# Designs tried in a protein design chat: VH-VL binders against q3z8e7. Part 33

Target 1, 156 residues: q3z8e7
Amino acid sequence: MVEKIPMTASGYKKLEDELSTLKVKRIDVIEEMRLAAMDKDMRENAPYHAAKEQRGQIEGRIKEIEHELKYADVSEYTDTNTSKVNMGSTVKLRDPKNGECCTYTLVSPKEIEPLKGKISASSPIGKAVFNRNKGEQIEIEVPSGTLQYIIEDISF
Below, E stands for the ipSAE of ESMFold2; O stands for the ipSAE of OpenDDE; V2 stands for 0.75 times the mean of E and O plus 0.25 times the DockQ between their complexes.

## First folded at step 21 (VH-VL; framework fv_denrakibart)

Design X5 (at its last read DockQ between E and O 0.04; V2 from the best seeds 0.00; counts 0 for: pae E 16.0 > 2, placed apart)
Fold by OpenDDE, look of step 26:
Structure X5 (fold): chain C 156 residues (1-156), chain A 122 residues (1-122), chain B 113 residues (1-113)
Amino acid sequence: as target 1 above (156 residues)
Amino acid sequence: EVQLVQSGAEVKKPGESLKISCKGSGYSFTDYWIGWVRQMPGKGLEWMGIIYPRDSDTRYSPSFQGQVTISADKSISTAYLQWSSLKASDTAMYYCAKHKWRFTEHSYFDYWGQGTLVTVSS
Amino acid sequence: DIVMTQSPDSLAVSLGERATINCKSSQSVLYSSRDKNYLAWYQQKPGQPPKLLIYWASKKESGVPDRFSGSGSGTDFTLTISSLQAEDVAVYYCQQYYSYPYTFGQGTKVEIK
């Protein structure tokens, strides 16, 4: 058995959408292949070979997505402030020393957007806050040392 | 509307083979795992196994592994449960059920068939 | 296998009163990485197939009355009917879908006192 693949509901939806898009694209590429194949000398038919290669790439990605969806551990977003930090959670961290706050959202690897504060659960911050409670003090290891933060808020 | 329609009640003798069916409609049949659940008379629910119709990937409960065969024909949106040789102890209501989440095997059942009563007696 | 044990086996409650059903798993069905409990509750009325009530231990399926609620985490779970109605007479089952084989509790019969 393949282990569960954690992802957010939004991430799951994105994969579904991508899959749908790729399936349509596959049809188009197949048609391109058909048209290109109308030439007698296929060995010298660059468009055909290009289309064929693209089909292969599309097929490969489709299989990957289908695999991820098949073994996806997906959950709905919940609007609760009583839950622990988990996948999809937005956590507000406060530095007890200087009072500065940072906000992060835990997402699957494919959903990472650092500029938007979307980080992996496997990141240093992600690991530190994962499955923690509101009000809990956590430690984050950084190259310069250990940072301490308090989980001030948890939301979805 | 999502529907699972199962085949009719069966009356069989021990040693006979049987194949019952569950037809799904109102959703993409190939994209959802479908499971079978046994309920002996006056007893609780027993998870038998699930199948992914797209590629016929199947998961069995150890208790039912080798005792039954779960299959699917995606061309007609139908799942099957079959016995090669029935026993009196196979007398039960059998339900098919659909997984809630698309594609994923890690899910619960949101829609159920009406059940197929199988009676095995000499 | 994860064994699901419900208690009590049978429960008689007066109309309008609270009904509480417990479900205990032999192993935790909490996925720590997601803080989700892979636990569902089903209702089976006489002569009918089971109906999904609760998933993820506490999430109500669409169309389920507000009087139904699920709670608990890890190994201990509870289904509560805040005010029992006549139509709630049924057998209730918990189910884990955390690991194969997915397993049901033995069921709890809820009747009107």
Scores: ipSAE 0.493, ipTM 0.783, lowest interface PAE 0.9, mean pLDDT 91
Fold by ESMFold2, look of step 21:
Structure X5 (fold): chain C 156 residues (1-156), chain A 122 residues (1-122), chain B 113 residues (1-113)
Amino acid sequence: as target 1 above (156 residues)
Amino acid sequence: EVQLVQSGAEVKKPGESLKISCKGSGYSFTDYWIGWVRQMPGKGLEWMGIIYPRDSDTRYSPSFQGQVTISADKSISTAYLQWSSLKASDTAMYYCAKHKWRFTEHSYFDYWGQGTLVTVSS
Amino acid sequence: DIVMTQSPDSLAVSLGERATINCKSSQSVLYSSRDKNYLAWYQQKPGQPPKLLIYWASKKESGVPDRFSGSGSGTDFTLTISSLQAEDVAVYYCQQYYSYPYTFGQGTKVEIK
């Protein structure tokens, strides 16, 4: 009975790409260490030790990714499901009072970019839209009261 | 193109050892779980187990645990199914098959070998 | 072990007519957190190895004709051939890949009446 690690096909691909990039970077860092170690008196101690520390971080991340990929439960449905707001969804919100629209994309915590509309599912807006359908009215609390929006569109 | 090519038919006596092979080509052999499936004459498919060739992580059906050994040699992209002492009841067609998804054990089979007929007769 | 039981064991269908194969699991194969059924269907034509048709209970593999469809959830699943063709004569197997061992059903032989 192996514990499954849920992820989308897009998330799976992202991890595969990161792993590939890290393995290439690992090769480069190992070569940098080899070149730095060629000095007989080790006058390049700081560059060697910096590369050694970087290698350790790369090796650790590689092990983590390999574990996640080994136990991954890949869902194809989530990447094509536009019926409900989910991780990776882009949601268009319409203010019913003035017709203004705003667009947000739900991303993982490490991908948050609020100025570009990339928010977490735990943010006030993220919580309000998560698992909601197109056409639903939602409420978002702000300092001056409660704002209401309608989910105009959901896309990936 | 993805191919799984199995070793040829075998005729053996009870008590003899046997190792049959499955060579994968056209894909990254070490990135996919590969499994073995038994089909007794006139009967259905039986899942025997799977192996991840990169690290030899191996999972067996309880029905076959201790009865067979699944192994792989990643340097030649080959998986193996091995008996130390064959029984007449081991007479069957044996298929190898690979998981669809790289790395993950949570998958189904998308490509199958041609099968290896093993006949064990006294 | 999750037992997969198919019905019927054998099915004779006239060309162009609908063939329906049922598969029942002894335990749910629905992974509820992802709303996914871990069930596949395979076709095995005479003298050939099995070929993947359906995964996640209802998703067709590339190159599988539109006449094949899968449905069902939890413990009850169906493979449907909407208009049987001569080349569809085969034994059909369901398989769960929810938990080890990834067991198969006993098979359903489809033949032309």
Scores: ipSAE 0.031, ipTM 0.615, lowest interface PAE 7.0, mean pLDDT 86
ESMFold2 (binder alone), look of step 21: mean pLDDT 94; pTM 0.956
OpenDDE, look of step 21: ipSAE 0.000; ipTM 0.575
ESMFold2, fold request of step 22: ipSAE 0.006, 0.005, 0.006; ipTM 0.520, 0.527, 0.552
ESMFold2 (binder alone), fold request of step 22: mean pLDDT 94, 94, 94; pTM 0.956, 0.956, 0.954
OpenDDE, fold request of step 22: ipSAE 0.000, 0.079, 0.031; ipTM 0.568, 0.694, 0.662
ESMFold2, look of step 26: ipSAE 0.000; ipTM 0.495
ESMFold2 (binder alone), look of step 26: mean pLDDT 94; pTM 0.957
ESMFold2, look of step 27: ipSAE 0.000; ipTM 0.499
ESMFold2 (binder alone), look of step 27: mean pLDDT 94; pTM 0.957
OpenDDE, look of step 27: ipSAE 0.000; ipTM 0.578
ESMFold2, last read: ipSAE 0.000, 0.000, 0.000; ipTM 0.479, 0.475, 0.493
ESMFold2 (binder alone), last read: mean pLDDT 94, 94, 94; pTM 0.957, 0.957, 0.957
OpenDDE, last read: ipSAE 0.265, 0.405, 0.014; ipTM 0.718, 0.752, 0.591

Design X6 (at its last look DockQ between E and O 0.02; V2 from the best seeds 0.00; counts 0 for: pae E 13.7 > 2, placed apart)
Fold by ESMFold2, look of step 21:
Structure X6 (fold): chain C 156 residues (1-156), chain A 122 residues (1-122), chain B 113 residues (1-113)
Amino acid sequence: as target 1 above (156 residues)
Amino acid sequence: EVQLVQSGAEVKKPGESLKISCKGSGYSFTDYWIGWVRQMPGKGLEWMGIIYPWDSDTYYSPSFQGQVTISADKSISTAYLQWSSLKASDTAMYYCAKHKFRFTEHSYFDYWGQGTLVTVSS
Amino acid sequence: DIVMTQSPDSLAVSLGERATINCKSSQSVLYSSRDKNYLAWYQQKPGQPPKLLIYWASKRESGVPDRFSGSGSGTDFTLTISSLQAEDVAVYYCQQYYSYPYTFGQGTKVEIK
């Protein structure tokens, strides 16, 4: 029997992001080892041994994350708290001047669809709302100036 | 063994800044959310907020949002609680605590630090 | 915010007798898809940090004596100490971890009569 590992959707996403970062770092460390190995005395090659140690830690962490993602049970620990904007959140922004609202969903770069309100965390709106709470007043810098909004609602 | 070791007691005046620390050992520090809990003299426990040390993602209780800063330095396995301007009402015991479940912010605390007493008076 | 209300505020119990602490949440902490109550109980002895006793309302943490048990579901929860020992003198807190902020009850002080 395979034991599932409980986690939230937010936790699952953070593991995916960490795994992606580690895989890139692994490539860099392997190249550092290759370049350092051109030194004839490996026992006294500090750059090689430092990179080898770092690679060991990276490989271990990658294996742990891959196992946990494979056996993750997200349904038991899904994030139901909507007080803070995060990746995957849908935010309703209200213009305090006229009360009009607009709705955006923060998505990964592969899922960006501006006409459907699916924007990245790196967009001006995404940067302004990320990690903010319901009711906060935010400012969005655009070429025409500064826009003011209130985060009226947050949902997943 | 899992340990959370907090910085020592502080005696401060209103308006001063302060940064207290919580160093984790015996586990994979960046894998678990760390929380801060306030206990005012003779009072109960108050959940202040949590941080994920890997990327410093942070959630605050509405009661403490804008009143304190929670941060972490994953390179030295340390979480911090910080005030830019202390008030007498900040006099309390402050605990750090580790979430049980890896990665998830939906968890309870399984290990606690020894506490840091902060006293703010003229 | 989910308000956690404990009763009584304090309790005096003779050695070897049963102590019962109630905790009521202002809204359900039951995650219905897995039938799990996101409620924990902590013990805080004088001069010490809190210690985890119970999680998921009824599951005992490793190393916690069998005399401690948790029960209840939804909004109403109970911590029971079946035979009070001298070392059980403490303040007991319930906590919900269902939604932010993860609020604690106000505490129940248990003393020996």
Scores: ipSAE 0.000, ipTM 0.509, lowest interface PAE 13.7, mean pLDDT 83
Fold by OpenDDE, look of step 21:
Structure X6 (fold): chain C 156 residues (1-156), chain A 122 residues (1-122), chain B 113 residues (1-113)
Amino acid sequence: as target 1 above (156 residues)
Amino acid sequence: EVQLVQSGAEVKKPGESLKISCKGSGYSFTDYWIGWVRQMPGKGLEWMGIIYPWDSDTYYSPSFQGQVTISADKSISTAYLQWSSLKASDTAMYYCAKHKFRFTEHSYFDYWGQGTLVTVSS
Amino acid sequence: DIVMTQSPDSLAVSLGERATINCKSSQSVLYSSRDKNYLAWYQQKPGQPPKLLIYWASKRESGVPDRFSGSGSGTDFTLTISSLQAEDVAVYYCQQYYSYPYTFGQGTKVEIK
């Protein structure tokens, strides 16, 4: 049995709005996939694979939102910060090898500011941390290889 | 802990239908592609196909296209492999396996089921 | 289809010695845009499912001992066990995931001499 998820009325509304936006974005991504799939050689079709992955991310977030909305317990109290990494989340990553930490905030494409740690969910780091929990170890694909990090903290 | 648990061994006759299952747990089932791999007795591994449980997007190897059906029920975190009419040549071990990274179609598998032995004989 | 051919089919190596398995693809599995080789290695012990050892041709899966290493690019790849241990007795498979179908090599059986 799933427990109720406490949230404010405003929080509930924000989730509804985000859901609506994501559903539209999903349509766009599907179209991108369609266009990319028209290429003869799918083996070299990076745009298709990127779009496919983006679709997965969108669907994952939609799933989460629908779950939250379904089991929402709307009250006057603010929602607790126990959620997975999502859009708007600030994530602290720790390198298990050297203990160094980096902080990133997942933002929309329009809000990207790499120098301030504001990155897209479609970035290698964004993809790796999206929908992950605090304490999880993740792998990040970079041009030079694969990096491993632990999600030390999640905040909004 | 990530686990893939497959259904038990099957003994069938040619012409019979069969559906075997693979239940995932310990991870977000809908976010990772699931693959099926055949291994005939004493032989190597054969990539059969993969499915994305969220929307049931599926790719088959040409060798298995039309010979089997891969499906998934995300409500119970279960993937399936089924035959409409078994042949003796379908005798093999069948493994389900999880893609390592989320959302990607790159089919290298980090977790595997224990395998389901299917024996087809008259 | 991309055909994966391993060599040798069988290999007997003394304990502590180097074991080398080769894998050749009929087509390049290097994706130039990413500068990555879409090649994985698996280990399968008797009565067990395969275990992922290497991905992207040279990246070790978590928990895999350092004695295992993958190298190569394009069409020629190598799995090396620097010092063979008793627990390394198994059949090893390479796999390309560059294009469908994601084919496996025929396998190489590694035994102790």
Scores: ipSAE 0.027, ipTM 0.616, lowest interface PAE 4.2, mean pLDDT 88
ESMFold2 (binder alone), look of step 21: mean pLDDT 93; pTM 0.951

## First folded at step 24 (VH-VL; framework fv_denrakibart)

Design Y1 (at its last look DockQ between E and O 0.02; V2 from the best seeds 0.00; counts 0 for: pae E 16.9 > 2, placed apart)
Fold by ESMFold2, look of step 24:
Structure Y1 (fold): chain C 156 residues (1-156), chain A 122 residues (1-122), chain B 113 residues (1-113)
Amino acid sequence: as target 1 above (156 residues)
Amino acid sequence: EVQLVQSGAEVKKPGESLKISCKGSGYSFTDYWIGWVRQMPGKGLEWMGIIYPRDSDTRYSPSFQGQVTISADKSISTAYLQWSSLKASDTAMYYCAKHKFRFKEHSYFDYWGQGTLVTVSS
Amino acid sequence: DIVMTQSPDSLAVSLGERATINCKSSQSVLYSSRDKNYLAWYQQKPGQPPKLLIYWASKRESGVPDRFSGSGSGTDFTLTISSLQAEDVAVYYCQQYYSYPYTFGQGTKVEIK
């Protein structure tokens, strides 16, 4: 099944750059396999098997990136509308019980840095805030119950 | 034979800059990721980061991002670890090491340098 | 970060006896599409750089004595020295290379009882 993959323009560019690098590395590893294959006993050829496994890793990552780029749904921050949470948005959440605030930024999966507040749109917090307006109350299901927050501010 | 030869021990003051080196020989230097590992006195090993010398693609541990610079000069088969302003807490043994397999980013280290002791004290 | 926790911190074993070192990762280091555990073991003797012993959790590096073996999968791994020799006195480290940063365990010091 075809599913769109949300990501930022920065995330898209990083995948393009990684893809270009991997295609160069693929050429090199294919040549390494050819060099190792000069030992005609392939089943006893540790260098060949190591290079073959490296090639498989590179091919798999290339296919993964090509799939992500093909089905990417790229969104960008614009000055014209900061009222709804989208990819690349920074949200300030306020706990109505004690007034404590937390700040999170929605990023692509490869840019996730939880300790810096950079989370995915598929995380519990990310799912709860996506496409919401400033001032909306959101609920997050956690093992200890349901947490409630208010979207106090949205920026990029 | 594969060798990684590091620059000699350093004694520095806080605030000074430093660049230590790791020269690789006996293998295709540009085709293997090479990394740096810190070992503070009496402590364990800490992965600092790696570099792919062919294109200078560099990956840092978050703990060291912005604290050090990893670089390479592929024309002389040498990797570097650099501080712009040393702290006393940078006192440690620093090892360079190479990934085992050509090109592989997700790899372990098979050859290690002898280590460079960096001492930073007032 | 994937936290690598070794146990015990220190281990004293009589010559010729079995030494067992455990390493637990906070997340799986098994790459399921290739059925490979991205886990290595290193030996560091006093005054020396580390030396690779085991890779992919269970594969012995060339030149490493066969008394060293690795086992485990996912999050739980073991390094076994089947018959401890005097030259095996060292600190042993596990390392994951599944995702950045490629963290090491805190080390296990092995000594003769």
Scores: ipSAE 0.000, ipTM 0.478, lowest interface PAE 16.9, mean pLDDT 84
Fold by OpenDDE, look of step 24:
Structure Y1 (fold): chain C 156 residues (1-156), chain A 122 residues (1-122), chain B 113 residues (1-113)
Amino acid sequence: as target 1 above (156 residues)
Amino acid sequence: EVQLVQSGAEVKKPGESLKISCKGSGYSFTDYWIGWVRQMPGKGLEWMGIIYPRDSDTRYSPSFQGQVTISADKSISTAYLQWSSLKASDTAMYYCAKHKFRFKEHSYFDYWGQGTLVTVSS
Amino acid sequence: DIVMTQSPDSLAVSLGERATINCKSSQSVLYSSRDKNYLAWYQQKPGQPPKLLIYWASKRESGVPDRFSGSGSGTDFTLTISSLQAEDVAVYYCQQYYSYPYTFGQGTKVEIK
């Protein structure tokens, strides 16, 4: 079996964009190296060494991104709200007691942004909603007790 | 427009070597896996293997492992399928096909070449 | 290897009628973590290369007519042509891309009755 790297479509796109940016940056850095090499002996040329180091960092990140993209497992969007909660899904949870709603998006660990409601699928909330259907009631264990929510909506 | 153009029909004798080509255009060639599929006369499709042009990472079907070589030259956006010694049983139509998803190893084929007919007879 | 078996081998259907092709995999091609079936359907007309119709078991490729639909999960899948048209005469193949090798079904020939 091929090793897969779970991520959202948005995350995948971000990696693509980053890769594109880095490739352009690599060209620029190589040019900087060329220019720096014209000024001084390579052993005493600080700008050259700095550019060389930066090139190495860029190349390393490019390889990393290419690896992630190569093995990425990305969930597709659907225009329907009838799908089960999956990676990349945005879920609206309603408290049946007070009617208050919260919205969360399930993402990979590398994509977590709590302030934007982006949570890991392995989080307590993530685990509770994963593979659930719209309309289902879920329970989340917290230190203060057990919270109950209804999955009001699922979107991508 | 995405396009895969394969080399022309081949007529060979048993024991001869052969290398057929598939040139991709209209997309980033290095970013998509390319596969080869065999179709013997009047028969179904057979998955032979796939290659990732960027680093030439290759996956073979066990049935074709050691029987053919899949390669790619990313500088000219071309994938290859080659035999060191052809057999009569290699007579078939050979298709190259592009993976749908960028970079992804586990994908299906969305674009296909027109096919290369290989005839091996004494 | 995952063996893909289609049924029937050939099908004759009247114009405007429903055509149903089945595909069975020897192992499940459902990735449970993503709830996705790694199953595709292709159409091959005489003298032409295969054309992608359906991916992920039920998603239509762009440009594919609405009369084509895919369904099923796990090991049992179905391609349906709701109203057979003359241009639909072809051999249809299912393919799994869950694990290597990405095997095809043996094909189903669809003809007009």
Scores: ipSAE 0.028, ipTM 0.642, lowest interface PAE 4.2, mean pLDDT 89
ESMFold2 (binder alone), look of step 24: mean pLDDT 93; pTM 0.951

Design Y2 (at its last look DockQ between E and O 0.01; V2 from the best seeds 0.00; counts 0 for: pae E 14.3 > 2, placed apart)
Fold by OpenDDE, look of step 24:
Structure Y2 (fold): chain C 156 residues (1-156), chain A 122 residues (1-122), chain B 113 residues (1-113)
Amino acid sequence: as target 1 above (156 residues)
Amino acid sequence: EVQLVQSGAEVKKPGESLKISCKGSGYSFTDYWIGWVRQMPGKGLEWMGIIYPRDSDTRYSPSFQGQVTISADKSISTAYLQWSSLKASDTAMYYCAKHKFRFTERSYFDYWGQGTLVTVSS
Amino acid sequence: DIVMTQSPDSLAVSLGERATINCKSSQSVLYSSRDKNYLAWYQQKPGQPPKLLIYWASKKESGVPDRFSGSGSGTDFTLTISSLQAEDVAVYYCQQYYSYPYTFGQGTKVEIK
């Protein structure tokens, strides 16, 4: 069995949208190839070769996306389901020492955006908070030692 | 200057064969598709087909396929339209025309010949 | 085959007035990737061969007066003469060169009213 690919609902939608776009683009590129092939001087037909290459790239990406969609593991969450941290959850962590708070959203590896607080569930922080409840204290192992945080809030 | 000069008017009887010509000048004859267009008396334009003179690759309209033969002699920059057996219904003006874009099949006609009137009557 | 249908079949317009000719294709002649419509307009005056006026639906051929313009996309196209002149009396044809056969419209006869 092929391992399921965890992702957020939004990530899944993005892939669907990208797939749709690529499928249209593929048609266009194929048409471009057809048009270019209507030139008799194929040896110097740069547009044809370019289009052909592009087609290959598009087809490759389409296959990748289709694979991801096929094996996607998307958890359905509502805004009311804030009992435990899961994929797609936004977690507010509070440092019990200084009271500072950080907010993170658990996403799939392909959805990672560190600057926006989007982190992988497999990251140190992700692992620490995954399947935890609001109010729980977590520990994060870092090279400098162990950090402690309290899960202050969970949202989706 | 680009020019397409067609052969003169023809008066023929049904059953006779005919070959009319279109000579191109002022451009690279081998690099542009050349087409034939029929115009029956008082009627509109009908796309018959096109030929690439370099290799004589030819495309016909389904309506004219098997009814006429389009050919070219690149050595003298001349395209031809011919019938093996003329019919009265072949009475029309026939125009040759040059494709705008070099090497490309999918193009429009930028230059036209003066036309060849073919009259077929018993 | 792509069928090209022009409207009207004939048009009488006063000198200096606008003449509008429509051309409809049974299928789209737009290549989306290039954003180009494979449509041409020709003018044929009495006793003369056709003359190219417009290509790519809206591009004017060299030497064509400014009063001529082409517009439209997909399946609906229009040739416009902003101010009809006496020398504009002719039959006008649209043509698609998107797919074989490269069919013409039936023509529109433009006369002076």
Scores: ipSAE 0.046, ipTM 0.662, lowest interface PAE 2.1, mean pLDDT 90
Fold by ESMFold2, look of step 24:
Structure Y2 (fold): chain C 156 residues (1-156), chain A 122 residues (1-122), chain B 113 residues (1-113)
Amino acid sequence: as target 1 above (156 residues)
Amino acid sequence: EVQLVQSGAEVKKPGESLKISCKGSGYSFTDYWIGWVRQMPGKGLEWMGIIYPRDSDTRYSPSFQGQVTISADKSISTAYLQWSSLKASDTAMYYCAKHKFRFTERSYFDYWGQGTLVTVSS
Amino acid sequence: DIVMTQSPDSLAVSLGERATINCKSSQSVLYSSRDKNYLAWYQQKPGQPPKLLIYWASKKESGVPDRFSGSGSGTDFTLTISSLQAEDVAVYYCQQYYSYPYTFGQGTKVEIK
């Protein structure tokens, strides 16, 4: 009973890159354990204990990523993605009052990076744009009031 | 000899951007996580986040996620804390600090910078 | 987040008397070894950055006077200054490094009575 894990092609690549990095980090930590074990004062070996703990964390994350990659259901776009906002879409929003624009990409929860514009479909902006067409006017409720935008462009 | 040297005090207006720095020396900079800690005037210590300079793996406290950016330039052994738009509530002392152990994200801080006082007032 | 709660918020202690500071975590910080609690104590004197005193709950950092000791396990921890000196006037913080975010206690101000 394994659930498929939806993600974008960019998200899949990010996990592959993280896995590669972790495998390098694992080598480094094993070397640190070896160096710590060379300390002849065996009454206290805090560096060894710390490195062993870090190795466990790295190995756990590696297993997690390998599981996610094995069960990934990767979607970049479909023919219908160009007509409506969907997972993996990048949307350009224009404020009709002043012409200012901003862009967001809908990503899976593990790929969220708000400062880079990568948001979930469940965020206020994500909810407002999901399944909408280019040219639609949307409203987003925030504590400071209602924000109004026009979907200027949709890309994938 | 391990040292963390922070950039000097800053006096800013609300809405201005700011990037403060923390330069590490006397140790292998890229092998240790560097953290940032805020201390508001008369208040306690707040863990803001950490970065691993080798690959820029960055972890934030939920309280600061999306509010600041932590970054590093490993070529000059320097970590940064930056704001795109300062608020008066950002007035505080900011410390950088080094994790004790190599590679591990689960560590305590054994060396601290001298602090950077950031004052944001109208 | 693991909440670290110190008690008291402040205390005044006569020179040479014992100061006791408590720190309670909302979750255990004892990971895979009962002898290794992921807890540290810091001292911050006025106008200075924090200074590490204790790590692993009970291990003194190099150069820390013998009058400082840490104890406790799991969720309940104590920093003890066995004979308070004038130079020990500071704010003391506990910190857990068991899980993100690595939260600090609110601090305990120690003064001479």
Scores: ipSAE 0.000, ipTM 0.490, lowest interface PAE 14.3, mean pLDDT 83
ESMFold2 (binder alone), look of step 24: mean pLDDT 94; pTM 0.953

